# Ledger of designs, part 25: VHH binders against NADH dehydrogenase [ubiquinone] 1 alpha subcomplex subunit 10, mitochondrial (ND-42)

Target 1, 347 residues: NADH dehydrogenase [ubiquinone] 1 alpha subcomplex subunit 10, mitochondrial (ND-42), of Drosophila melanogaster (Fruit fly) (p91929)
Amino acid sequence: TKKYSVFNAIFDKTSKRFDENSKVICVEGPIAAGKSKFAKELAEELDMEYYPAVDLDLIYINSYGYDMRKLDPQLPPSCRSYDVRNFCLDPSHDLAAQFQIRMYMLRYSQYIDALQHVLSTGQGVVLERSPYSDFVFMEAMFRQGYLSRGARSVYNELRQNTIGELLKPHLVIYLDLPVDAVKKQIKARNVDYEVQSKVFSDAYLSDLEQLYKQQYLKDISTHAELLIYDWTAGGETEVVVEDIERIDFNQFEADIHNKKMLDWRFPLEAEWCEARIKYCHEKPDLMNYFNVPRFDVPELVRSADDGKVWRDVWFNAPGMKYRPGYNADMGDEGLLTKTKIGINQGI
Key: E = the ipSAE of ESMFold2; O = the ipSAE of OpenDDE; V2 = 0.75 times the mean of E and O plus 0.25 times the DockQ between their complexes.

## First folded at step 11 (VHH; framework vhh_7mjh_2)

Design x3 (from t3 with Y58W; at its last look DockQ between E and O 0.36; V2 from the best seeds 0.00; counts 0 for: pae E 4.7 > 2)
Fold by ESMFold2, look of step 11:
Structure x3 (fold): chain B 347 residues (1-347), chain A 125 residues (1-125)
Amino acid sequence: as target 1 above (347 residues)
Amino acid sequence: EVQLVESGGGLVQPGGSLRLSCAASGFTVSSNYMSWVRQAPGKGLEWIGRIYSGGSTWYNPSLKSLVTISRDNSKNTLYLQMNSLRAEDTATYYCARDYTVEFPHDSGWTYFDSWGQGTTVTVSS
């Protein structure tokens, strides 16, 4: 009837803000596969926003560029920094478990930012890995004895409580290299802590490959389109662009049992609006799903005394005492109305 | 000596409301982050929410519509108001002094140094 036609016209018009390039693409592969170069080139060719691999600099470099790792001598051992460099050089350290959980949290946080971008602007995104594949690293670390059974249990509970709140990617691109090629690329990359590391053994790299192919890629391919390329000698980004152009991301419309793109099927405008609100305005709530209380794994517990020392040291570091823009020790002007940030101030 | 004493638990009918109290001694509630946590029979701990020293509150998103945390600084007491209770809300409820660490790009990791003995809530007709 007349009411039905108006409804369809409004719905169809609004949903057309998202075009063929309003996609979430995740680039996957082993370490040193050339993911960064490829993902950046792909994002440029597709006119998409590039999201580089996360690292702990996101936590340790403050808004003024000060490296908070310099505070380590003032901190109890449980509160000291531990990043990928520490992991490569000392993977059996008690802080390795917290490191891997923080990597998942950072990838989760970045993925929310990417969803916000797609849903608010219509521009697609290319991420260098994602939270969906993060477990591959946790499991490989566990197999090598770098994580306890308890730490693995905590990680899995955190993931179970959080990952379902996100929208799976539209496309996963896996850059495939055999282990011996990966080891050659690590040497060619010539990053000092990677070259000197014993983490990148045949066993560890084979575990990563097996977990990627037999668990992650197998699972994600039922929900996303999947492209796999032999990248041993690199490849041509333009060939991948041509292959992407041939994908019909709407194939599920012709097959009721097709589960691809399930997370992105919004038959009503209200559902699009709910997704936009969730990822544009409710990120703190999403991050609060990480508050899963587990206190039975000693290496993941910080004492209250250690926590107090950490807060006192951290929030008196250069640039951390006041809100950004109000730190005279960093050369800021306009210091008449300072608002302290720090321990027990909330957010 | 730091002590936390929960009270106000008991039997309540489905759809009912209940207010739990946590009396604190040996420290000042308003100078600390405080949390409520629960444990259903045979299940792990579940974080309910936190009140920051400044008075702001954050909640487990799955419980956000059902709970409210407040405090009375003159009584050094923390409260948990629960509404529209269901059988699945049957649990032992604990308050805890909270030392959450927060980072710019993740929610951080929650640490507790002191726990109450808990108060049991049973939701049954």
Scores: ipSAE 0.201, ipTM 0.662, lowest interface PAE 4.7, mean pLDDT 84
Fold by OpenDDE, look of step 11:
Structure x3 (fold): chain B 347 residues (1-347), chain A 125 residues (1-125)
Amino acid sequence: as target 1 above (347 residues)
Amino acid sequence: EVQLVESGGGLVQPGGSLRLSCAASGFTVSSNYMSWVRQAPGKGLEWIGRIYSGGSTWYNPSLKSLVTISRDNSKNTLYLQMNSLRAEDTATYYCARDYTVEFPHDSGWTYFDSWGQGTTVTVSS
């Protein structure tokens, strides 16, 4: 992707790339609803870019394919990996809070990339979930006692500081399944750490449903279009496409009191450019909102001693010594300059 | 040996400003992330902001409008400027060497391996 600068903006108008398919679509629903399959199919049918659900592989697997979770035996307990599998197996673990915050961060990051894509190419995007719905999981975890009040507070603060920086989706599609159907689907897909997980209780799943329907969908519908489908027996992507095609996303342009599509009302080309610059060049700054140390929540604090051990182990792992492409030990060639990946070195 | 020494604390009137210094020895300030942290009486630690090795800064969103962090490389010294002080800004202020792993390498994990002794600022009429 060509670097988009203010200078380039004079010659490359963002608005000219936009058409009826230049939309941000988020697919939502309970666990095991079939979101992945549907979202992928939808993206294909609409000729949009598909963004799959995030997971902590994005953190734990480095650019060379090395799984950093292999280092866990060498790490202090506070520094060990904790992903969705760990959560399913031990949801009351102290690292559950960090896990949820990381999930939000990853969704946030992905969403920025999606915005960048739409604004730079004009091609629409289909995401599986979004940073906007992530709080549903946090709240459900909290209700079940898997997060402390302190952790919840930290999460909410992070959300408050970050969510407003984004452009809300054009369309949210919710695949609706009752709790019993969700349980059935979990059993059917037969993932070992899910089938026996105490996490997927009726209470937890009910909380998710309630939070989705009563809070998230209610709130997001003030800005985004909303389609809800009974997906208990599955559905036809083509039907959804037809429904999408019937939506007039521009119908609110003249109504200043209506919040529908408000984030996407750019009367001036300069505003389009500003948005494009923001998400193309300022992503590091947007991500810095997650780099705020907190001291008041013990399970979110790492001791200096543990940190030192972690640092030593983590950055001596295969492919972690230098920036991607500059690690000879990983087979990188043509190395003229080596920039060490340092935790105190600015990117 | 790594050492950090804060100075510049004292009594400040409401609406006034503080300018604190942190003299570092045993390492180069410009080659490290440095942070300011404060602790009000009876309260926990609060992160104020950091300066990156590249010279850019990032501040606590709650304090952003009032805070400027800078450094003098020739003196190997870190500075904190804070304006429009209120009674709530009464605290012991600490400088610390900051180790932060940024996205995508981690989720913004930070630990501090070295702290100064702190300098106390009292905001009172």
Scores: ipSAE 0.842, ipTM 0.933, lowest interface PAE 0.6, mean pLDDT 92
ESMFold2 (binder alone), look of step 11: mean pLDDT 81; pTM 0.801

Design x4 (from t3 with S56R; at its last look DockQ between E and O 0.34; V2 from the best seeds 0.00; counts 0 for: pae E 2.3 > 2)
Fold by ESMFold2, look of step 11:
Order: C-alpha cells, then structure tokens, then sequence
Structure x4 (fold): chain B 347 residues (1-347), chain A 125 residues (1-125)
C-alpha cells in the first residue's frame, strides 16, 4: 500500500523490524490443537497479519449482518444451508460435498487476500490453515464414506484448475497432537456439536493425521520450510519465534537443485508487477476458475427449478437486493445510483 | 440484449472434421469467459471447454485431444474445431457465456448465464 511505502522512506532503520516480514506462514494441525491461540500470538510477536480459520459465516452472514441461513424454510432442500455444525451432526448428508468445496473456496479466497497483503505492504501473514492443506479434509471425508467417488473427482478437478495460480507458503508450522490428546481437547473445549459429533471418531482423526503427515507435510516441505512441534502440553510461542529466526529462507541460492521458495523467486521486475496485479486486481478471475462444469454428480447439480427458487429468495433477502451501501431497506441513502445484485451485476 | 447463435452443424462421416461458429451480440466475447457444451441424444450435458478473456483455454480432459476453441475478436465470434469425429460425438452443441459470481455470497451454483439454441452435429455410422 501507499502507507507501507511512506513508512519505508521515512524510517529506514526501522525497516529492520521487517526481517521476518514478507513471509507467508501457515499454522497446521489437528482439530483442537490450539492453532488459533498460537497463530495469533505468533502473528503478534512477528508483527504479521493474522488470518483466522475460515467458516461458512463468510458465506451466510451478508454485508449488513443478516444471516442467510434464516431463508432455509423458503428454499428447496438442495439449496439449504449446511455448515460445520451440520457436518459434525449429519456427515452423510448430500450437502456435505458442497460444504467441503465451499471450505476450499473460502480458504482459497482468504489466501488471495493474504498474498495481496504481503505483495502490497511487505507485511508477512500468519494463516490458520490454508487451501494447500484443504484436501486433507476432503480425503478424510472420502475415506469415511461422507463423499462419493464423483464428488471427490469434482473436488480434485477444481483443485487442479485453481491451486497452481497461488504462491506456496514460505513456512509451515505443524502442531502435533496424538489422536487421544485431540479427543481430550475436543471434550475440554466443550463445543456442543463437536462433543456430540459423529465425525470426530478415532478413525477420522487418524485419517487426518496420516494424510497430514504422509501427504501434505511431505509434499509442501519440498517448497516451504517446515517446523513440527509436539503440542500435546502446548508450548511457548517465543521458542518457535527463535526457531523461525534461525531459518535460512535463502538456502536455495547456494544449491540449484534446491526447490525451496520456487514460487517466490522473482528475478524480473515485470514478474513482481504481474503478481501484484494478479492478487490485487484479478481476484474475481481467480475465483471464477472454480467454475468447472460437471453434470455427472447429482448432489453437486442444482436443478433449474431449484435454482430459480434460490435466486428469487436469495436476492430478495434483507441487504441482497442492491450493492452494499445502496439498500434503502437496510438504512442506506445512496438511492440515485442503485443497481440490483444479480447475474453479471457483481463488483 | 445478449444473444448467442451457433452454426456449422450437420452430417459428417466418422474421422471427419467440423468447425462450429457462435456469433455473439450484446456483449464482447474477448471480455468474457466462453464455453462450449454438448448434449448427445438421451444423455446429460457435457462441458467441452472454455476460452478465458485473455485467450487461455481449458478443456474437458476426455475431449482435449479432439477439440480446439478459438475466437475472432473482430467478428465477435467463438469457434469450436472438432477433429477425428466419432459416432459418440453426435450431439447438439451449445455455446455459452460463463456466469461471473461475486464470491462468497453468490455461491457459483450457476455455470452459465447465457446459451444459444444449439447446432446439431451428426456423425454417420
């Protein structure tokens, strides 16, 4: 941003406080590992921007605070809301497939925002998970029978068409807890749908651990630096900060076979410019790469009749009739320039 | 008003080639993402591929070796070149404009916002 640039010009000696800035750090681990507390503390200690775990409130709570889930009684079953509470209590539901695809889309969207932040300001980011690890949950759901083979095929095609557009993280931090400790932490958190969950069995949690360790961490470590900590009894964020300070993120410069940080090697100014343009201005195009039509998986196809009902209900909900700031029914006063939100009337 | 008109369908022998055209009006093809879709008799819809506004193409993997999507910006026209046609390629072929969504509140359940009437290709047995 403009403010970041002015800051560097005025306070040259204080720019050393950015020694670990300009990095993308992803905090990973099982459910209830304490990722949120640790990631927030880490971001504060490193003077980085914290990105919390995504959830479907990002879809269902509109710009005016109206909860779109209240529309469910007016909607066909195929169009009704389905969030993490529904998944925990009824994981074999037809909407579970779309739920997991939406989780990937939300993590992808958040990751674009994080890249935009780094490239615009130079400030590093700490994300609580990311789109790169999202497939772990899809695969665990598939192994437990919550997703059809067709739904898995759709997910993988969507991922293949999208994930390559992003820049992989510089650092992944994995907070390791054995399954027994994870289950104890779930009970201790005492969130009703998590405690009552049909999902958080030994089998599911073991599948997540195996997929994380044998697939995700193995794969991402070819690019990102990787720190793994036994977090069974928690840990000290200061120790992790000291470990991060000892990492040589430039070791690839001494070894042409080293593939670390490959996505972040910008030898030409034009490549920096292209990256900034992409993540600052082309997010709608990036999100549109999720539009990969598949008609062969019934639970991921909405009938024309259901689609019409959904559009009629959704775009007449409080705050959805016009662009944000132009909804008189929500108290806005920009009446002369109002446009209705609908097909081809987005941003 | 947005309109899409397909043409170039007809009878072709197995192993033959065809180029389908899609004349667009009411919008600029080069400023949009455009797709081809087909439907064989008695079958469901099958997406063929897309050309992005920047000219990049992406194809259904099962059809990638058989098809090429291109456009002529001066004529505002989209093309589908099909080669080595087989009996199973007999279908009605549609061009479509991709739906542009405002994520996250518009879920993207809609793939296309505009369709043509289609043009029928018959590959003789």
Amino acid sequence: as target 1 above (347 residues)
Amino acid sequence: EVQLVESGGGLVQPGGSLRLSCAASGFTVSSNYMSWVRQAPGKGLEWIGRIYSGGRTYYNPSLKSLVTISRDNSKNTLYLQMNSLRAEDTATYYCARDYTVEFPHDSGWTYFDSWGQGTTVTVSS
Scores: ipSAE 0.431, ipTM 0.770, lowest interface PAE 2.3, mean pLDDT 85
Fold by OpenDDE, look of step 11:
Structure x4 (fold): chain B 347 residues (1-347), chain A 125 residues (1-125)
Amino acid sequence: as target 1 above (347 residues)
Amino acid sequence: EVQLVESGGGLVQPGGSLRLSCAASGFTVSSNYMSWVRQAPGKGLEWIGRIYSGGRTYYNPSLKSLVTISRDNSKNTLYLQMNSLRAEDTATYYCARDYTVEFPHDSGWTYFDSWGQGTTVTVSS
């Protein structure tokens, strides 16, 4: 990716790349709603870039394909992996809080990449979920007693410090399924840790639905366009495309009191440029907002002793000694300069 | 042996400034992440900010005070400057060697392996 500098911006105007399909679309809905299939199809039909749902594989599988979760037997309990499977099997585990925070971080990171893509290429994007809706899961977890009040507080603080840095989506599509249908779909797809999970209770699923409809969709609709579909029996992507094509995303440009598309109202090219620079070059800074140590929530604190053990195990794993492409043990060749990957090697 | 020694604490008037030093031994400050942390009386620990090995600084967004973290490599010393102090800034201030794993490796986990003894700042008229 060519470095977009202020100097380059003089010659490469961001706004010239934008067309009617230069949109950020987020597909939302309950678990097992068929979001992945739909989002992918939608992206294809609209010639947009598809961003699949994030998961902890993005953290635990390194660039060489080594699954760091294999190291769990060598790690203190506080440092062991905890992904969606673990959550489904043991939602009351202390690492559930960390898990949810990580999910938010991953969604946040992905969303920045999506913004970067749109601003750099003009190609629209379709995401499965977004950082904006992530609190629905956190709150549902909290209501079910899987997160402490302290953990909730930390999450909210992180959200408050980060969410405002993003440009809100142009369009949110919500695939609506009643709780009974969701349960049926969970059973049908027959994922072992999901089917047996106590997490997917009527109470939890109802909470998700309520939080989505009464909080998230209500709030996001003040800025984004919103399409809601009954997806109990599935749907046709083509119908949704037709509906999208009927939306005038520019209808509010002259209304200063309307918040619709407010984040995307850039009257000056310089503002476009600024946005592009932000998401192309300042992502590390944006992600650094998550690196605020907290001491008041025990389940979010790693002891020095555990940390040391973790460090020793984690960074001695295959492919973890040097930056990607510089690990001879993983078959990397032509290594002139090796930058060690590790703690305290950051920006 | 790794050692951190804070200094510069004392009584400061409201609106005043503090400048604290942290002398390190047994390791190189410029090769590590370093953080300042404080603890007000009866309260928990609060992270103030960090300086990266590359020299970049990041501060706690919750802090309204003007904070500057710097270092002198020749002296292997870390500094904290805070301006416009309020009574709420009364605390024991600690420097610590900071181990932060940046995203995406472990989603921002931080632990501190070494702490100073702390230096106390009292903001009072």
Scores: ipSAE 0.755, ipTM 0.893, lowest interface PAE 0.7, mean pLDDT 91
ESMFold2 (binder alone), look of step 11: mean pLDDT 82; pTM 0.815

Design x6 (from s51 with R102E; at its last look DockQ between E and O 0.63; V2 from the best seeds 0.63)
Fold by OpenDDE, look of step 11:
Structure x6 (fold): chain B 347 residues (1-347), chain A 125 residues (1-125)
Amino acid sequence: as target 1 above (347 residues)
Amino acid sequence: EVQLVESGGGLVQPGGSLRLSCAASGFTVSSNYMSWVRQAPGKGLEWIGRITSGGSTYYNPSLKSLVTISRDNSKNTLYLQMNSLRAEDTATYYCARDYTVEFEYDSGWTYFDSWGQGTTVTVSS
């Protein structure tokens, strides 16, 4: 992606790249709803960029393909990996809070990338879930006793400090399945840690449904268009495309009291430019909102001793000594400068 | 040996300002992340902000508007400026060497390996 500077903005107008397909679409629904397949197909049919659901592989698998979870035996318990599999198998674990916060962070990060893409290329994007709906999972976890009040508070604070920095989606598509259908689909896809999981109880799945429908979809529909489909027996992507094509996303431009598409109402090119700069160049700053140390929630605190051990193990792993592309031990060539990944060099 | 020594604490009137110093020895402040943390009486620790080795500053959103963190490399000293103080800003203020991992997707695991003894600021009429 070409560096977009204020100077370049004079010559490269962001708004000129936008057309009817320059939209942010988020596909939502319960687990095992078939979101991945649908979202991918939708993206293909609309010639949009597809963003798959995030997972903690983004954290634990480094740029060289080394799985950092292999290091768990060398790490203190507080520093060991905890992903969706761990959550399914042991949802009451202290690391569940960190896991959920990381999921939000990853969705947040992905969404920024998606915004960057739309603003830089004019090509629309289809995402599987979004940072806006992530609280549904947090609340469901909390209701089931998998998160403490403290952890919930931290999550909400993080959300409050970050979510407002984003542009809300143009369209949310919700694939609706009753709890029984969800259970059936979970069994059908036969993922070992899912079928054995006590997490996917009627209570949990009902909570997810209730939170999606009664909170998230209600709220987001004030800003975004909303399409809901009964997806119990699946559906046809083509039908959804037709429905999307019938939506007039510009119908609210003249209504200052309507909040629909409000985030995308840029009367001035300078505002487009500002948005583009924000998401193209200020992502690190936006992500730093997650780097607020907390001391009041024990399960979110790492001791100095554990941290030191973690650091030593983590940054001595294959491909972890230097920034991606600068690790000779991993076969990187042409290395003129070596920049360590670690921020604190301890000098 | 790594050592941090805070100074500048004292009695401040409401609406006043504090300027605290943290003198470091045994390591280079400009080569490290440094944080300020405070603890009010009877309360837990609260992170105030940090300065990176690159010179970027990040603050607790709850305090952002009132806080400035800086450093003097020649003196190997960290500073905290806080304005418009209220009674609730009464606390012991600590400087700490900050180990934050900035990985593209890594939620910044921050731990602090070195702390000063703290300097106390009392905001009272």
Scores: ipSAE 0.638, ipTM 0.844, lowest interface PAE 0.8, mean pLDDT 91
Fold by ESMFold2, look of step 11:
Structure x6 (fold): chain B 347 residues (1-347), chain A 125 residues (1-125)
Amino acid sequence: as target 1 above (347 residues)
Amino acid sequence: EVQLVESGGGLVQPGGSLRLSCAASGFTVSSNYMSWVRQAPGKGLEWIGRITSGGSTYYNPSLKSLVTISRDNSKNTLYLQMNSLRAEDTATYYCARDYTVEFEYDSGWTYFDSWGQGTTVTVSS
């Protein structure tokens, strides 16, 4: 978790710390495939850092544990919370588009943190999904009519402006389940909003499977190693570990047309240093391109009046008035210099 | 009272350059995010870029090679430098006080609470 600095770059060459363990592994598959259990076990077996699936608690639970969703009655409809529970129960809501963009943003943010970890420590990472596969959900939602043509255009523009700044994974592992098995696993998980949801229809789940297999996995396999497993009855993580140990991640050295690991081919130490600086210190700049407004998609535009109400409500909520550690109303102690947090202030 | 006044628009030949100014009153430019936005005839609004209170600049990726945003804090004035202008850059250009919600607090959205009257740039040969 230690941040990389310019001083460390001078004395701690990235290439010397990078080894067989220094890999980015993404675990993919349909909902309820058992990705969390498998990814966590895989990370433990490989001595890698586990990154669980993102969710909107990352936005709505503040650093003091207060749930910002409780503010909804005070907020204009355009500013209210909308998370995976809302999507499962009310997928045609105007906020569904923002929800899917937020999911991409959070996966992107987590992936930067994972790249920072690999480049700072040399320890590999196992992520539950990634920003590279996120479009599968956007396209499936579009096919079901949950996203407008305009919202799809905004998503694709944001992705086009951002995805190229990341380093593609070394390995993708896809846990394959047929739709019938997925539906049985959703029922077995017994999460109330998932069980009650009509989102997980045969059509939607089939669209996800088709988009994964015919577009995502096909495209990513030219850049990363790909392992696919029938996970209908589950599987043994140890078998997958053995398969990973047999992979030659350097096979591209024998074929100049091979694009695998292209993002990780750093012939010069300066290029390693640039990558470390980028992901250790420039995350705010990388994330700023999510703030390129489009004005032509009404459900993704927030009026100035609504924005002002949001600002007044949000930054007067418990724990939100001052920087973390300086909020006496949340029990922070001592005479502290207090700086108000607000839109465009202290950012 | 918050006021924003754009100036420096006019007729320019293709390939030319132009610097637009935005004089602000009733607030301090250096304490706020500020944006430039344009609207071509018969088209919708297009965001050009912003300068943060700390002085960092961010641009619409489709325009980043054409434009530079700067400010003069002693004059409370925002600038837009445009180079290599094309007929497609013909538009009314607005400055605005920018409220951007960063991803740390919410899902990256922007609103503008104050706008100038605009200044028209025509690129014609």
Scores: ipSAE 0.625, ipTM 0.850, lowest interface PAE 1.8, mean pLDDT 86
ESMFold2 (binder alone), look of step 11: mean pLDDT 79; pTM 0.797

## First folded at step 12 (VHH; framework vhh_7mjh_2)

Design z1 (from x6 with E104P; at its last look DockQ between E and O 0.66; V2 from the best seeds 0.00; counts 0 for: SAP .679 > .668)
Fold by OpenDDE, look of step 12:
Structure z1 (fold): chain B 347 residues (1-347), chain A 125 residues (1-125)
Amino acid sequence: as target 1 above (347 residues)
Amino acid sequence: EVQLVESGGGLVQPGGSLRLSCAASGFTVSSNYMSWVRQAPGKGLEWIGRITSGGSTYYNPSLKSLVTISRDNSKNTLYLQMNSLRAEDTATYYCARDYTVEFPYDSGWTYFDSWGQGTTVTVSS
């Protein structure tokens, strides 16, 4: 990807690439609602880029395809992997807090990529969930006693420090299913760790529904357009497309008091350029906003001893000694001709 | 042996400035992430800021005090410049080696392995 510089902005105007399909669309809904299928279909119908739901594979599977979870037997318990499967099976585990924070980080990261894509190409994007709705899960976990007050505090601090740096979606689509339907769908798809999970109780699922409808959707609708569909029996993507086409996203452009689409009101090309630069080149800085150490939440503090073991194991794993492309043990070639010393950070 | 030694603490008047130093031995400061942390009397530890191996600095958004973190590679020393000090800045200040992992890896941990003994700053009229 060619680095977009201020100098290039003179010749490559971001605003010229934008059309009616240059939108950020987030598909939301309860677990097992069929979001993945719908979001993919929607993206295809609208000729947009599809961003699937994030998961911890993005952390645990390295660029060479090695699954770092294989190292768990060599790691102290506090340093072992904890993904969605672990959460479903053992939600009261101390690593649940870290898991949820990581999920937020991953959603945040993905969303930056999506913004980068829209601003760089003009092609719209369809995301399955967003960083904006992630707190629904955190709060539900907290209500069920899976997160401590301290962990919640840390999450909220991180959210406060990061969420304001993003451009809010143009459109949120909520696929609505009652709790009974969600339970039925969970059974039907027959994922072992989900079916066996005590997490997906009526209480938890009800909390999710309440938090989505009473907090998230209410809040986000002040900025984004909102479409809600009863998706109990499924739906037709074409119907949703028709509804989207009826929306005038520019109707509030002249109203300075209306918050809808406020983040996307760029009167000057320079502002478009600035936004593009931010998400294209400053992603590492944005991600650093997550790195605010807290010492008052024990389950989020790694001991020096455990950490040492973890570092030794992780950074000696296949493909982890050096930056991607610089690992001879993984078959990387041309190491001597590569100008950048590929030392992985943490060694 | 890894060692960190803070210095430069003392009594300062409100509105005053102070520069703290952290001399490191047993490792290279410029090759690591380094952080300043403080603890006020009766309070918990509070992260102040960080300097990366690349030289980038990050600060706690909740801090109202004007702080600047820097380093001298030739001296293998970390610095904390504090300006416009207030009574609320009274604390013991620590330097620590910070093992923050770049995203995405195993992120989300507060992880410090080496601490100095601390230097005390008292802001009082």
Scores: ipSAE 0.660, ipTM 0.851, lowest interface PAE 0.7, mean pLDDT 91
Fold by ESMFold2, look of step 12:
Structure z1 (fold): chain B 347 residues (1-347), chain A 125 residues (1-125)
Amino acid sequence: as target 1 above (347 residues)
Amino acid sequence: EVQLVESGGGLVQPGGSLRLSCAASGFTVSSNYMSWVRQAPGKGLEWIGRITSGGSTYYNPSLKSLVTISRDNSKNTLYLQMNSLRAEDTATYYCARDYTVEFPYDSGWTYFDSWGQGTTVTVSS
């Protein structure tokens, strides 16, 4: 990990903070491949920050620990919670489309946080999956009939409007397992909704593998370094570390016709500073690119009446009436100013 | 009673510019998110952009270079400036009070509770 001092802050240039480990590494692979164990070990070995797989707890668990899913009986059906458990057990539900869009949004948000970390500290990051590969799941869901053509159109429009704002990873590591091994690992994990699910069929898992290998990995390898490992019997993280240490990430830096690492070729310090400002201070603007309404896909439209019920229920839940730290009903003290969440949107 | 009244539409030559107005009553524009939406003849609604209560503006990426949203809080009025107009910009233009749920809440939803009657813009030579 890098040290930071007041004196270094006065004279520190963004590019000066960087060393051989100031990298963005994404770990990819099928469900149950062992990505979490591998990614954690890799981050420890490389002295990098680990970013675990996102889930909808990031939306549904508030800052006081209250689970907003408890509100479902008070909410219209269009506004009820829907997470990975719901998808595994009821993948044809109208809410599956918004679920997949939210998964992309969460991966996008986490990736911005990771870029901010690298650009502010120089410490590298290891993420479990990324927004760049998220479309693999959308396309597999579409092929299985879980998403409409309209929902797919909305997803692709959102992706086209957002993905270009990010910096592609330096390295993608794909942990390869055949479908039979994936199904065996799902059973070994023994998560009840995964075991009970019909989603993890041969067809779905084969579609994921095909989309990863024939579309995502082929495309990303023109920009990032790519390492692929047969992980059927697992593997040794130290072997992968040794392979990473042999990569010359700068081998094509002078070649304007080669796209390897192109996003990370900033010839001027001002360009590094602009990137830092973007990911440190402009995240709300970046996330607002997701708020482009479409009116023509019914399962992605919430009526004004349903929205009003949702606002009333959501922002009167425990811990949600005021900004975090100002909720006396949750035990906060020293309250001088109260700002209701959503108060900026007047009636 | 909440009311929104659009004005400033009419006939414009291709390449021309036009500024639409939306006069609001029954609520304060600067305390709300406000959107412009359009509907071309025989087509569905298309979102143009919004201005937040804090004054930040966001646009449909397909229209970003062509439009600017602003407001005059002393007149409680929202504006849409359109430049380099094309025949495909022929539409009825509406302003609406916007409810956008922002990240990290239960985001991905936008809905509109009040709409104007619209003002028609025709772009033709």
Scores: ipSAE 0.708, ipTM 0.884, lowest interface PAE 1.2, mean pLDDT 87
ESMFold2 (binder alone), look of step 12: mean pLDDT 80; pTM 0.808

